# VHH binders against Peroxidase 8 (PER8): the designs that were tried, part 2

Target 1, 290 residues: Peroxidase 8 (PER8), of Arabidopsis thaliana (Mouse-ear cress) (q9lnl0)
Amino acid sequence: QLRHGFYEGTCPPAESIVGRVVFNHWDRNRTVTAALLRMQFHDCVVKGCDASLLIDPTTERPSEKSVGRNAGVRGFEIIDEAKKELELVCPKTVSCADIVTIATRDSIALAGGPKFKVRTGRRDGLRSNPSDVKLLGPTVSVATSIKAFKSIGFNVSTMVALIGGGHTVGVAHCSLFQDRIKDPKMDSKLRAKLKKSCRGPNDPSVFMDQNTPFRVDNEIYRQMIQQRAILRIDDNLIRDGSTRSIVSDFAYNNKLFKESFAEAMQKMGEIGVLTGDSGEIRTNCRAFNN

## First folded at step 3 (VHH)

Design c2 (from b6 with E58L; framework vhh_7b18_3)
Fold by ESMFold2-Fast, scan of step 3:
Structure c2 (fold): chain B 290 residues (1-290), chain A 120 residues (1-120)
Amino acid sequence: as target 1 above (290 residues)
Amino acid sequence: QVQLVETGGGLVQPGGSLRLSCAASGFTFSYYDMGWARQVPGKGLEWVSYISSGGDTLYQDSVKGRFTISRDNAKSTVYLQMNSLKPEDTAVYYCVKDEYGSGSYEFDYWGQGTQVTVSS
């Protein structure tokens, strides 16, 4: 079972080692938080938080990394560095799945988001199949999102916190929001800016939160209210009756957003986890044990 | 094959200005997000500024209002205009390419760096 202080007896420096590695990467590049949020979400919603996403494809077998939806996931070297240090001091003890959860939590705090505790004791999965990857796209309706999140145990409020909170940092490529550029309901000045930015070749990127692009705060919800959401999935939240009031609550109360996002991230990190004798403790996060 | 060549560093007095340039080759420049990072004596590497392939910019709080990042895709060059320089800005400045053009992810350091020294 997951518990606070799981590694207190077996690897006392576990969380401090992960935190130091994450800080060193974040200090060099503020996009680390966006990368780790995407990594944890893509891992946890596909067969649970079991680090299946981290597995490299081989000549004999594709992995979840082989799916186009995961082509943009980065930050694997952060997990690798933390794992290498942990294996030196505590061999075969700290799971890759726990490293992802701890690293993402610490990166949120570094980006100005909430500080919160996580339970640990996850074990690493033994499968990584492209066919298991089912992720929400940038254009899905609120009804589709509610159904998807309900299927993994989340209510509507938690869904709004995760969708918006996850998009308050990072970039979106122009191919993901062509429908928004064509939407006359989008803020006209921003729409003109995006039309110009997206004229270039090779699928240019723009910040998802135009005002605080690498700070975990409620600004994305304020952008939704101002008709400035980059992705359709975010814009839909302010326009749908089932989510509109929640967006407004978060937009006008950053403390409420941070508390809700912390609770949502704790819950997300506990989806479908393997504990006890299930799964394994990988020695290399990118490969199953031999 | 990837090459980033930084130029424009030097010695300036506090309050002075410098313009750094980074000439890129060996990849499709317009596809990749670019940035600047610096190695400060007595500290580690720290991020300075970021520009997406579409032109969105972001700055570390300590340089906001003083530094401006820009890019010229036709010349495959990224620039950092540094104004109102402080002794704390003394560092080796590195041009950084985002390896796979995802924008939201770790930089790949391929530049040699250019020294900026701010002192009287």
Scores: ipSAE 0.152, ipTM 0.610, lowest interface PAE 4.9, mean pLDDT 88

Design c21 (from b6 with Y50W E58Y; framework vhh_7b18_3)
Fold by ESMFold2-Fast, scan of step 3:
Structure c21 (fold): chain B 290 residues (1-290), chain A 120 residues (1-120)
Amino acid sequence: as target 1 above (290 residues)
Amino acid sequence: QVQLVETGGGLVQPGGSLRLSCAASGFTFSYYDMGWARQVPGKGLEWVSWISSGGDTYYQDSVKGRFTISRDNAKSTVYLQMNSLKPEDTAVYYCVKDEYGSGSYEFDYWGQGTQVTVSS
């Protein structure tokens, strides 16, 4: 069972070590928060928060990293560094799955988002199969999103907090929002800017939050209200009757957004976790023990 | 092999201007986000400015309105125009390359830095 203070007796410095490693990377590169948010989401919604996403493919064994939807996931070196330090101090004790959850939580706080506690005691999965990867696309309807999030135990409000909150930082490549550039309902000045930014080859990137791209705050919801959302999935939240009022609530109440996002992140980090004797404690987050 | 070469630093009086340049090679420049960070003597690292591959810009509050980041994809160069320089802007300025969502497993790359000294 997950609990607060799981490592208090077995590895007392576990969370402080992870926090220091995350701070050092974030201090050098503000995009770390976006990277870790994407990593945790892609891990947790595929067979639970078991660090299956971290497994490297081999010639004989593809992994979740082999799927195109995961090609852009980054920050693995941050998890590796934390694990290396933890193995020196507390061998075979702290799971890679717990490191991902703690690292993501700390990166949110560093970017101005909510500060919150997480329960730990996750164990690492023994499988990483491409066929298990079932992720929402960037253009899905609200109805499709509601159904998907409900299937993993999340209500509509939590879904809006996770989708929008996850997009308060980070970039989207132009190939992911061509439908928005073609949409005359998008803010005309932003649409013109994006048409210019996205001309030419090499799939350029733009900030998902056009105003506060490195801060976890409610600005993304204000952008949605102003028809300035970059991704269709975000724009759909303000256009759909089932989510519109929630978007407005978050847009005008940053405290409410932060509380809801913290609760949503805590719940997401507990999806389908392995505890007790299930799974393993990897010694290398990128490979099964044997 | 990724190479980032910063130039344009120097000694300038308060209120003056400098233009930093970062010449990049070893990767498809137009695809990657670029930025500038500075190491102030006696203080930590400070993230100064960022430009996405599509041209979106970000500025740290302390430099907003005074500094302008830009890029020239044809020359594989990123620039930092620094106006109204203050003594507290004295630092080693580093050019950085980053990528998110590109499908790359590359690490962040830092240049060797260029010294900016604002003093009378």
Scores: ipSAE 0.179, ipTM 0.620, lowest interface PAE 5.5, mean pLDDT 88

Design c26 (from c1 with Y105W; framework vhh_7b18_3)
Fold by ESMFold2-Fast, scan of step 3:
Structure c26 (fold): chain B 290 residues (1-290), chain A 120 residues (1-120)
Amino acid sequence: as target 1 above (290 residues)
Amino acid sequence: QVQLVETGGGLVQPGGSLRLSCAASGFTFSYYDMGWARQVPGKGLEWVSYISSGGDTYYQDSVKGRFTISRDNAKSTVYLQMNSLKPEDTAVYYCVKDEYGSGSWEFDYWGQGTQVTVSS
């Protein structure tokens, strides 16, 4: 059973240690928030928030890291540093899965997003299989997104908060949005800028949020309304009748977006969690215990 | 092996200007995002500026409007034009490369650094 204050009796400094480690990394590099958001989402939607994503592949045993969709996930060293510190103070107590959830929450707040509480008590998974990785691509339709999110218990409003909210920070490579550059409905000045940026070899990157690329705020929804969304999956949200009004609500009310995003992140962090005697408490987040 | 060589630092009066250069080698420069960070005596490391491989730029609030980052992919070089320098800008400036170059980036490679001193 997940609960608030799970570690109050067993490791009282757990959340403060994670928060300090995250702040130190974020202070040197604002992209930590984008990295941790991607990490938690890719972990949680694949067999639940059990830190299965953190497992390194071996010569004979591939892991979720072996899938191309996870090649760009980063921030593993942040989780490692927090775990190392926690093992010194509270051996074999704090799960890697809880560290990912706490770290992501704190990184959102640092980037100007909502502050919220998370329940803890997750245990680490005993499985990490490439075949379990099923993630939405940058061009999927709203109908496909609704079906996928419904399959993991999320309604349409929560889906819009997660898809858009996750893209308030971070970059996209040109290969992911060639369909947008060719779309005459894209803002013409932005489209001209992107055509120039994407002329070069080796798949250049651009900010997903062109105005506030390092802030977790509602600006991405304003960009959608202005036909300035970089990825098709984001542009589709303003064009589809099932999601258009939700995009507008978030675009015109940052407080509502922050509240909705906080609730969505809390719910995402609780997908398919292992508690009690299930799973394990890894001593190394990148490897199963013996 | 990745190498980043910073030049252009020096001593300058308050209100003056300097241009830092970073010559990169050992990787496909045009694919990677680049940045500048600085270590202020007694205060630790501070991120200064970022430029994506496609040319999008971002600046820390303390330098916005005064510093300009740019890149020359043909020469594998990143520049930092620093105007209206203040004593608080005194630091060792480091050229930084995104480790993954895949849209998820962290400034995890630091060059040797170049000293900038703003003193009257």
Scores: ipSAE 0.025, ipTM 0.552, lowest interface PAE 7.2, mean pLDDT 88

Design c27 (from c1 with F107Y; framework vhh_7b18_3)
Fold by ESMFold2-Fast, scan of step 3:
Structure c27 (fold): chain B 290 residues (1-290), chain A 120 residues (1-120)
Amino acid sequence: as target 1 above (290 residues)
Amino acid sequence: QVQLVETGGGLVQPGGSLRLSCAASGFTFSYYDMGWARQVPGKGLEWVSYISSGGDTYYQDSVKGRFTISRDNAKSTVYLQMNSLKPEDTAVYYCVKDEYGSGSYEYDYWGQGTQVTVSS
């Protein structure tokens, strides 16, 4: 079972080591927070937070990395570096799944988001199949999102915190918001800007949060209210009666957003986890043990 | 093989201006986000500015209002216009190739950088 302080007796420096590695990467590259948020979400919603996403494909065996929707997942070298240091200090003790969760939590704090504790004791999965990858697209309706999030234990409020919170940092490629650049309801000056940005070849990118693209804060919800949301899935949150008031609450109360996002991220990190004798403690996060 | 060739550095007096250029090759330039990082003598690598492939820009607080990043996709070149230079801006400036959520800057650039020295 997951608990706070799981490694206190077996690897006391575990969280400090992960935090230092994450800080060093983030200090050199502010996109690390967006990378780790995407990694955690894509891992946890596919067969639970078991680090199945980290497995490299082989010529004989594809993995979750083989799926197109995971082509944009980055930051694997950060997890590798933390694991390498942890194996030197505490051999065969700290799971890759726990490293991902701790690293994501620390990267959120570095980007100005909430500081929060996570429970640990995850074990690494023994499976990574492309067929298991089922993720929401950028144009889905609120009703579709509610059904999907409910199926993994999330209510509407935590869904709004996760969808918006996950988009407070990072970029979206033009192919993901073609429908928005044609939408006359979008802020006209932003729509004109995006039409110019998206003229280029090779699917250009734009910041999802146009004002604070490297801060985990409530600005994305303020952008939704101003008709400046880049993705349809985000714009739908302000237009749907079941989510509109939650968007407004977050837009006008950054403390409430940060508290809700912290709780949502704690819940996200606990989806379908393997504990006790299930799974394994990988020596290499990118490969199953012998 | 990714190559980034930085030019435009030099010695300049406080308050002066320089324009750095980065010629990119070995990848589809228009697809990738680009940036500038600098290594200050006696300190680590510091992120300076970022431009998405679509043209969205971001600046570290210490350079906001003084530096402007831009790109020319037809020439596969990224620029950094530096105005009102301060002694604290003295560093080797590196052009960075990055993609959404990519890892360390040290793995995302190739080249020797270009030296900027701001002193009287």
Scores: ipSAE 0.158, ipTM 0.616, lowest interface PAE 5.1, mean pLDDT 88

Design c28 (from c3 with E99Q F107M; framework vhh_7b18_3)
Fold by ESMFold2-Fast, scan of step 3:
Structure c28 (fold): chain B 290 residues (1-290), chain A 120 residues (1-120)
Amino acid sequence: as target 1 above (290 residues)
Amino acid sequence: QVQLVETGGGLVQPGGSLRLSCAASGFTFSYYDMGWARQVPGKGLEWVSYITSGGDTYYQDSVKGRFTISRDNAKSTVYLQMNSLKPEDTAVYYCVKDQYGSGSYEMDYWGQGTQVTVSS
């Protein structure tokens, strides 16, 4: 079972080691928070927070990394470095799944988001299959999102905090929002800017939060209200009656957003976890033991 | 092999200006997000500026309004225009490339850096 202080007796420096590794990486590059948010979400919504996403494919065995939607997931090297240090001080003790959750939590705080505690005691999964990957796309309807999030235990408010909160930092490539550039309801000045940015070759990137792209704050919800959301999935939140008032609440109350996002992240980190004797403690986060 | 070559550093008086250039080779420049980081004597590496492949820019609060990052994809070059320089801007400046293109944490293929000294 997950507990606060799970490693207090077995690896007392576990969380401080992860936090230091994450800080060192984030200090060099502010995109760390966006990378880790995407990594944790893509791991947790596929067969639970069991670090199945971290498994590298081999010539004989594809993995979740083989799926196109995961080709853009970044930050594996941060998890590897934390794991390497933890294996030196506490061999075979701290799971890769716990490292992902702790690292993501710490990166959110570094980017100005909420500070919160997480429970630990996850164990690593023994499976990573491409066929298990079912992720929402950037153009899905609110109804589709509500159904998907409900299936993993999230209510509508927590869903809005998670979808929008996850997009407060990071980039989107032009191929993911062509429908927005064509939408006359999009802010016209931003639409003109994006048409110019996306004219070039090699699928250029833009910030999802056009104003505060490296801060975990409520600005993304203000952008939604201003018809400035880059992704259709975000724009849909302000247009749909089921979510519109929640978007407004977050847009006008950063404290409420931060509290809701912290709760959402705690809950997300506990989806489908393996504890006790299930799974394993990998020695290499990118490969199953043996 | 990926190469980043920084130039344009030097000694300047407080309030002065310098323009740093980073000539890139060995990869499809227009695909990659680029940036500038600096190492102040006695401190770790600080991220100062970022530019997406689509041209969106970001600046650390301490340099915002004074520094401007830009890129020329045809020349595979990224620039940092530094105005109103302060003594605390004294550092070795490094051109950085996103590891995989964009949205990555790990910056690789760092150049040799270029020294900027701001003193009276």
Scores: ipSAE 0.358, ipTM 0.729, lowest interface PAE 3.1, mean pLDDT 89

Design c29 (from c1 with D98G; framework vhh_7b18_3)
Fold by ESMFold2-Fast, scan of step 3:
Structure c29 (fold): chain B 290 residues (1-290), chain A 120 residues (1-120)
Amino acid sequence: as target 1 above (290 residues)
Amino acid sequence: QVQLVETGGGLVQPGGSLRLSCAASGFTFSYYDMGWARQVPGKGLEWVSYISSGGDTYYQDSVKGRFTISRDNAKSTVYLQMNSLKPEDTAVYYCVKGEYGSGSYEFDYWGQGTQVTVSS
């Protein structure tokens, strides 16, 4: 089972090594938080947090990286560097899946988000199949989103924290929100700005959080209330009766958002994990041991 | 095929201003996010600023309010206007091109860099 202090007897410096590597990368490049959030989410919602996303495709065998939806996932070199140092200190001990979870947690704190503990003891998966990659689109209804999140064990409140929290950093391409540009209910000044930004050869990008694009904070929920959400899925959260009050709560209480997002991230990092004798401890996060 | 050529660096006194330019070729400039990174002596490489293909901008806290990034899609050029320069801004500045389809401000090409020295 997962537990706090899993590596206390087998690799005591495990979390400090990961934290140092993450800090060194983040100190030089503030995009690290957006990259790692995207990496962990795309890994965890596809067959669980088993680091299957990290597997490189070969000429004979495609991987989850071969899917277009994962083309923008980056930060693999951060995981590699942490793994390389951990293998020197504690051979065949710390899983790549745990490194991703710890690294993402630390990057959230660095970007002004919540500080929280994670349980560890994950093992790495033995499969990485393109056909397993299923992700929600930007125009899905709240009902569709609730069903999808329920299928992976999350309630409505956790869903709102994850969708909004994940969109506090990063960009969206214009092709993903054409329906919002055409929506007269969108804030008129933002809509005019987006019409200008999305002119000409498509597919330009814009910040999902227009005000604090590199901070993990509640600003995205405040934008939802102001009719300024970039993606339809985010705008739907403030319009739907089942999610509206949760959006308002987060928009007016950053402490509540941070607490809820921390809890949501803890739960997300525990989806479908392999423990005990399942899976393996990879020596190279990008390749299976065989 | 992709080329990024930086110009505009030089020696300037503290409190002075410089404008860096990056001429891009070999790709459809308007599709891509662009940015500036710098190599600070003793610290390593760090992000300075980012501009999305749609014109959204971001600045590292240490330069916010002093630096302004902009782009001219017709000229395939990205600019960095640097005001109120400090000795700690001394670095080699690199123009960077984003990866198409990236949602996380990732960059796949770097220019040769231009030296900025802030000294009396």
Scores: ipSAE 0.000, ipTM 0.399, lowest interface PAE 11.6, mean pLDDT 86

Design c3 (from c1 with S52T; framework vhh_7b18_3)
Fold by ESMFold2-Fast, scan of step 3:
Structure c3 (fold): chain B 290 residues (1-290), chain A 120 residues (1-120)
Amino acid sequence: as target 1 above (290 residues)
Amino acid sequence: QVQLVETGGGLVQPGGSLRLSCAASGFTFSYYDMGWARQVPGKGLEWVSYITSGGDTYYQDSVKGRFTISRDNAKSTVYLQMNSLKPEDTAVYYCVKDEYGSGSYEFDYWGQGTQVTVSS
């Protein structure tokens, strides 16, 4: 079972080691928070938070990394560094799945987001199959999003916190929002700016949060209200009657957003987890044990 | 139900050409960006080309100048014209519909794929 303080007796420095590694990477590169948020989400919604995403493909088997949807997932070296240090201090004790969850939590706090506790005791999965990768697109309707999040146990409010909160840091490539650039309902000054930024030949990227691109805060919801959302999936949240009031609540109450996002991230990190004797404790996060 | 059906693959000699087609159904085709990805033996999955709903095109460096992506919204079809084919272009080619954006090309549906073999 998952519990707070799972490692207090078996590896007392576990969370502090992860936190230090994450801080060192984040201190050099503020995009680490966006990277780890994406890693956590892509891991947890595919067969649960079991670190299946971390497995490298081999000559015999593709992995979740083989799917184009995961081509942009990054930060694996951060997880590797934390695991290497933890194996020196506490051999075969701390799961890769717990490292991902702790690292993501700490990166959110570093970026000005909520500070919260996570339960630990996850074990690492024994599968990583491309066919298991099912993710929402940047253009899906609110109805489609509600159905998808409901299928994994999330209500509408939690969905709005996760979709918007996950996009308050990070970038989107120009090819992914051409429909928005063509949409006259998008803020006209931003639309002109994006047309200029996106004229390059190599699919340039832009920050999804135009004002505070390195902060986990409610600014993305304020951008939605101002018709400044970069992705259609985000813009849809302010246009749909079932989500509009939640967007407004978050846009005008950062404390409420942070509390909701913390709760959503705690719940996300507990999807489909393996505990007890299930799964394994990998010695290398990128490979199954023999 | 989203369906993507690829055709046009086959065996071709180095320097030859092939045109792949992808017939799409189950969504408003004209509103979505479309692309092509390939599974190269021994190398894994890689994106090849991308075309926006507005017709803007993007290419992986290894295929620039050789491949051309296009779309016909009236027929709900996307095409990949492949010229000057090389043995390293041998792969299963997948038609893909655009998906999640947070710093990468993301696709939410994959067709069954069509085999392209470049060999003498």
Scores: ipSAE 0.000, ipTM 0.114, lowest interface PAE 17.9, mean pLDDT 85

Design c30 (from c1 with D98E E99R; framework vhh_7b18_3)
Fold by ESMFold2-Fast, scan of step 3:
Formats: structure tokens, C-alpha cells, sequence
Structure c30 (fold): chain B 290 residues (1-290), chain A 120 residues (1-120)
């Protein structure tokens, strides 16, 4: 089973090494937090937090990376660097799945979000199939989101914390929010700005949080209240009766948001994990051992 | 490797002010939460103030409105501005570094401490 201090006896520097690697990348590029949040979510909701997302496709076998929804996932080199250093110090000891969870936690703290502990002891999966990839899109209804999150054990409040919290940093490409640009209910000044930004070629991007795009804070919920949410999935949270009060609670209480988001991220990192003798400890996070 | 060096302590009369400084080295300063704790004579250790890597501050009720914590990441230094000092503030003040990734105000390194005495 997962436990705090899993590597204390087998690889005492494990979390320090991951954190230093994450900090070095984040120090050069503030978008690392958005990248790692997306990576952990896309990994954990597909057959559990088993690092299946990290597997590269081969000529004989496609992987989860072969699915278009994963084309924008990035930060794999951060996980690779941490794994390379850990293999030098503690061979065949620290799983790629644990590295993803630790790295994501550390990146949240760097971006001003909550600090929290994670349990470790995950093992890496032996499967990465495109057909297993089931992810929520940017336009889904609240009812669809509630059903999806309930299926993996999350209540409505946790869902609101994860959807909004995950979007308080990062970008959305114009192709993902054309329905919002056409929506007269969107803040009119922001709508005009986005029409101009999205006029150009090559699918331009915009910040999902228009005010604090590099901070993990409650600002995204304040943007929802002001009809300034970029993605339909975020805008739907303020418009639906089942989530509206939760959005308001988070918008006016940053401490409550941070506590809720920390708990949600801890729970997210524990979905469908492999422990004990299940799975393996990969030597290369992008390939199965044999 | 990790080193925390406090300066700025001393003897001051009630109502006076002092500014403590803590010079840090041996770690990536900007990532870590930093704080100040004090050992009051005849009592246990008491947390005074905390500043997150992102600049969020926390104060114990007894010092709110009188003490201000701040940090300068370029100089790897954390400060504690102490105003309206009371005899009850007499203590050895320690600069502390958060244990990496703890997220719970757990601190793994302590400085040597600097004595603050408030008396007439």
C-alpha cells in the first residue's frame, strides 16, 4: 500500500532530487506547472496513476501518446531527467508513477498553490493502449462531468476544485473555445479581445486565467463569476445550479480553495495505483523494461 | 551544506523595534518556505511567522500587527521587522527552513539563533 516516507529507507534523497529537477525547469519556464498538472490528470484517469501515459509508441504498438487528446501533453523530459538521476543514486527503486506525482505536487507549490504531502509506493503499469483513453473535453456539460468524476470516486465539490484548479494555470488554443467566442453571454470586452487574438493562423493560444496565468490560486473562479471563463467546461460550472455555490465559495475564500485542491490532488494521485508486486519499476519511463 | 545565519538581535526597551535578518545558503532559497520561531524562557518553542515561497505570510496571534516577515530571493535573505516590542517577546529567535515538499510547516534546518531581550 501507499505510505508517507515509502523511500526513506531505500532512496532517502528521492523527493529532493525530483524537486530540484522540477525547480530547475520551472525557474526557466513558468508553464511547467500547467504541463505537469495535465500530465498527472491524463495519466491517473486512464487505468490509474501507473505512468502508462509516458510510454512512447513503437512501430508494432501504439500508445496513449498516439491519441490526439494527448498530443499537447508535455514535460516528459522533466520526468526523464529526474529518473536518470534517481537511477544513478538508487537503481531500480523509484517508479515513474511516483516521480509524476511528486513532480506535480512540487510544481503546484512553486506556482503559489497549496503545499501538501503525498503517499508513495506506486509501481509502473505494463499497458498503454489508445482505446483506454477517455478524457473530458472542453465543452462537456456539468452533468457529464459529475458522472465522470463520480465513476472514479469524486464528489461534486472535488470535481469543481479539480476542473477549475487545473485551469488556473496554462493556455487554451483558439480551436478549443470557438463556442465561447460566439456566445453573447461571455464578457463582451473579453470576447472582442479573443476574436482579435484568434484571427491569426496556426491556432493561437490564450491564458485560461486572464489575470494570474502563472499562479495556482482562486482567481479562475472569480473569472467564472465575471463571465470571463475561456473554456465552456469552466463557464458551465457557474451556470449550473449543482456547482454555482461551490464556485462562489472558492471565489471568495482562497484558503478553502487551496485546502480543497490539495485534498483533490492527493486523491487524484491515488487512483487505481499498482503496489507491492504488481507492475514494474521501469528503468526508462518511456519504455517497458522488456 | 545548508546554513542559516541570523543577525539583528539585542537588548531593547518596551515599545522599541528590532529587525532580524537571516542569510541563507546551500539550497535553492526561492523554492522553500521560510519562517521564524522563538524559544521563550520557561516555555517551549513557539512559531512566530512564516512566509511561503510565493510570498504568503502567516503570523501567530500574539504578534499580528506588530511583526512583519518579508524575503528577498535575490539575496537569499528573510527578514523579521519587530515593532512595539513587549517583555513577553523576550526569546531566542531562530530562522527556519521548511523541509522540502512537507506542505505542513515542518522545518528541517534551524539557525544558531539570536537573542532578543525586551526589558528596562
Amino acid sequence: as target 1 above (290 residues)
Amino acid sequence: QVQLVETGGGLVQPGGSLRLSCAASGFTFSYYDMGWARQVPGKGLEWVSYISSGGDTYYQDSVKGRFTISRDNAKSTVYLQMNSLKPEDTAVYYCVKERYGSGSYEFDYWGQGTQVTVSS
Scores: ipSAE 0.000, ipTM 0.135, lowest interface PAE 19.5, mean pLDDT 86

Design c36 (from p4 with D31Y A50Y; framework vhh_podentamig1)
Fold by ESMFold2-Fast, scan of step 3:
Structure c36 (fold): chain B 290 residues (1-290), chain A 119 residues (1-119)
Amino acid sequence: as target 1 above (290 residues)
Amino acid sequence: EVQLVESGGGLVQPGRSLTLSCAASGFTFSYSPYGWYRQAPGKQRELVAYITSGDTLYADSVKGRFTISRDNAKNSIYLQMNSLRPEDTALYYCARELYDEWSGPMDVWGQGTQVTVSS
């Protein structure tokens, strides 16, 4: 079972090592928080938080990385570095799945988001199949999002915290929001800016949070209220009666957002976890042990 | 092979302007996001400005005074620094992320260029 301090007896420096590695990467590159948030979400909502996302494909065996939706996931080298250090001090002890959860938690705090405790004791999964990848797209309706999040045990408020909170940092490529650029309800000044930005080659990217793109804060919800959401999935949250009041609550109360986001991230990190003697402790996060 | 080279630093009086340049070689320039970072003695390196293919970001301390731009044909990024203040004194670094789905983001740093704002 998952518990606080799972590694206190078996690898006392586990969380400190992960935190130091994450800080060193974040100190050089503030986009690390966006990378790790995306990594954890894409891992946890696909067959649980079992580090299945980390498995590299081979010529004979595709993996979750083979799916186009995961092509932009990055930060694998951060997990690798933490794992390498942990294997030196505590061989075959700390799972890759726990490293992802701890690393994401620490990166949120570094970016000004909430500080919170996580339970550990996850074990690594033994499968990584492209066909298992079921992720919400950038244009889905609120009704579709509610059904998807309910299927994994999340209520509407937690869903709004995760969708918006996950988009407080990071970028979206122009191909993902062409419907928004054509939407006359989008803030006209931002719409003009995006039309210009998206003329460039190689599918240009823009910040999802136009004001504080490197901070985990409630600004994304304020952007939604101002008709400035980049992705349709975010814009839909302010337009739908089921979510509108929650967006407003978060937009006007950063403390409430941070508390809700911390609780949501704790719950997300516990989806479908393998514990006890299920799964394995990988020695290389990118490959099964055998 | 992959290299970033900064230039344009120097000693200037408060209120003056400088333009920093960063020349990139050894890779496809237009795929990469770039940032300007600075480090004053005894302090951690901090982000000053960031540019993707379609967007820009500025630190609060420089917003309205500094402008980041890119010229893909010349494989270069620039930092136009106006209304310089003594607290802008630092070693300025150009850095990039390689946007490559096979390699993931790879941070490459230049050697830095010194900017001193003093009367």
Scores: ipSAE 0.000, ipTM 0.240, lowest interface PAE 13.6, mean pLDDT 86

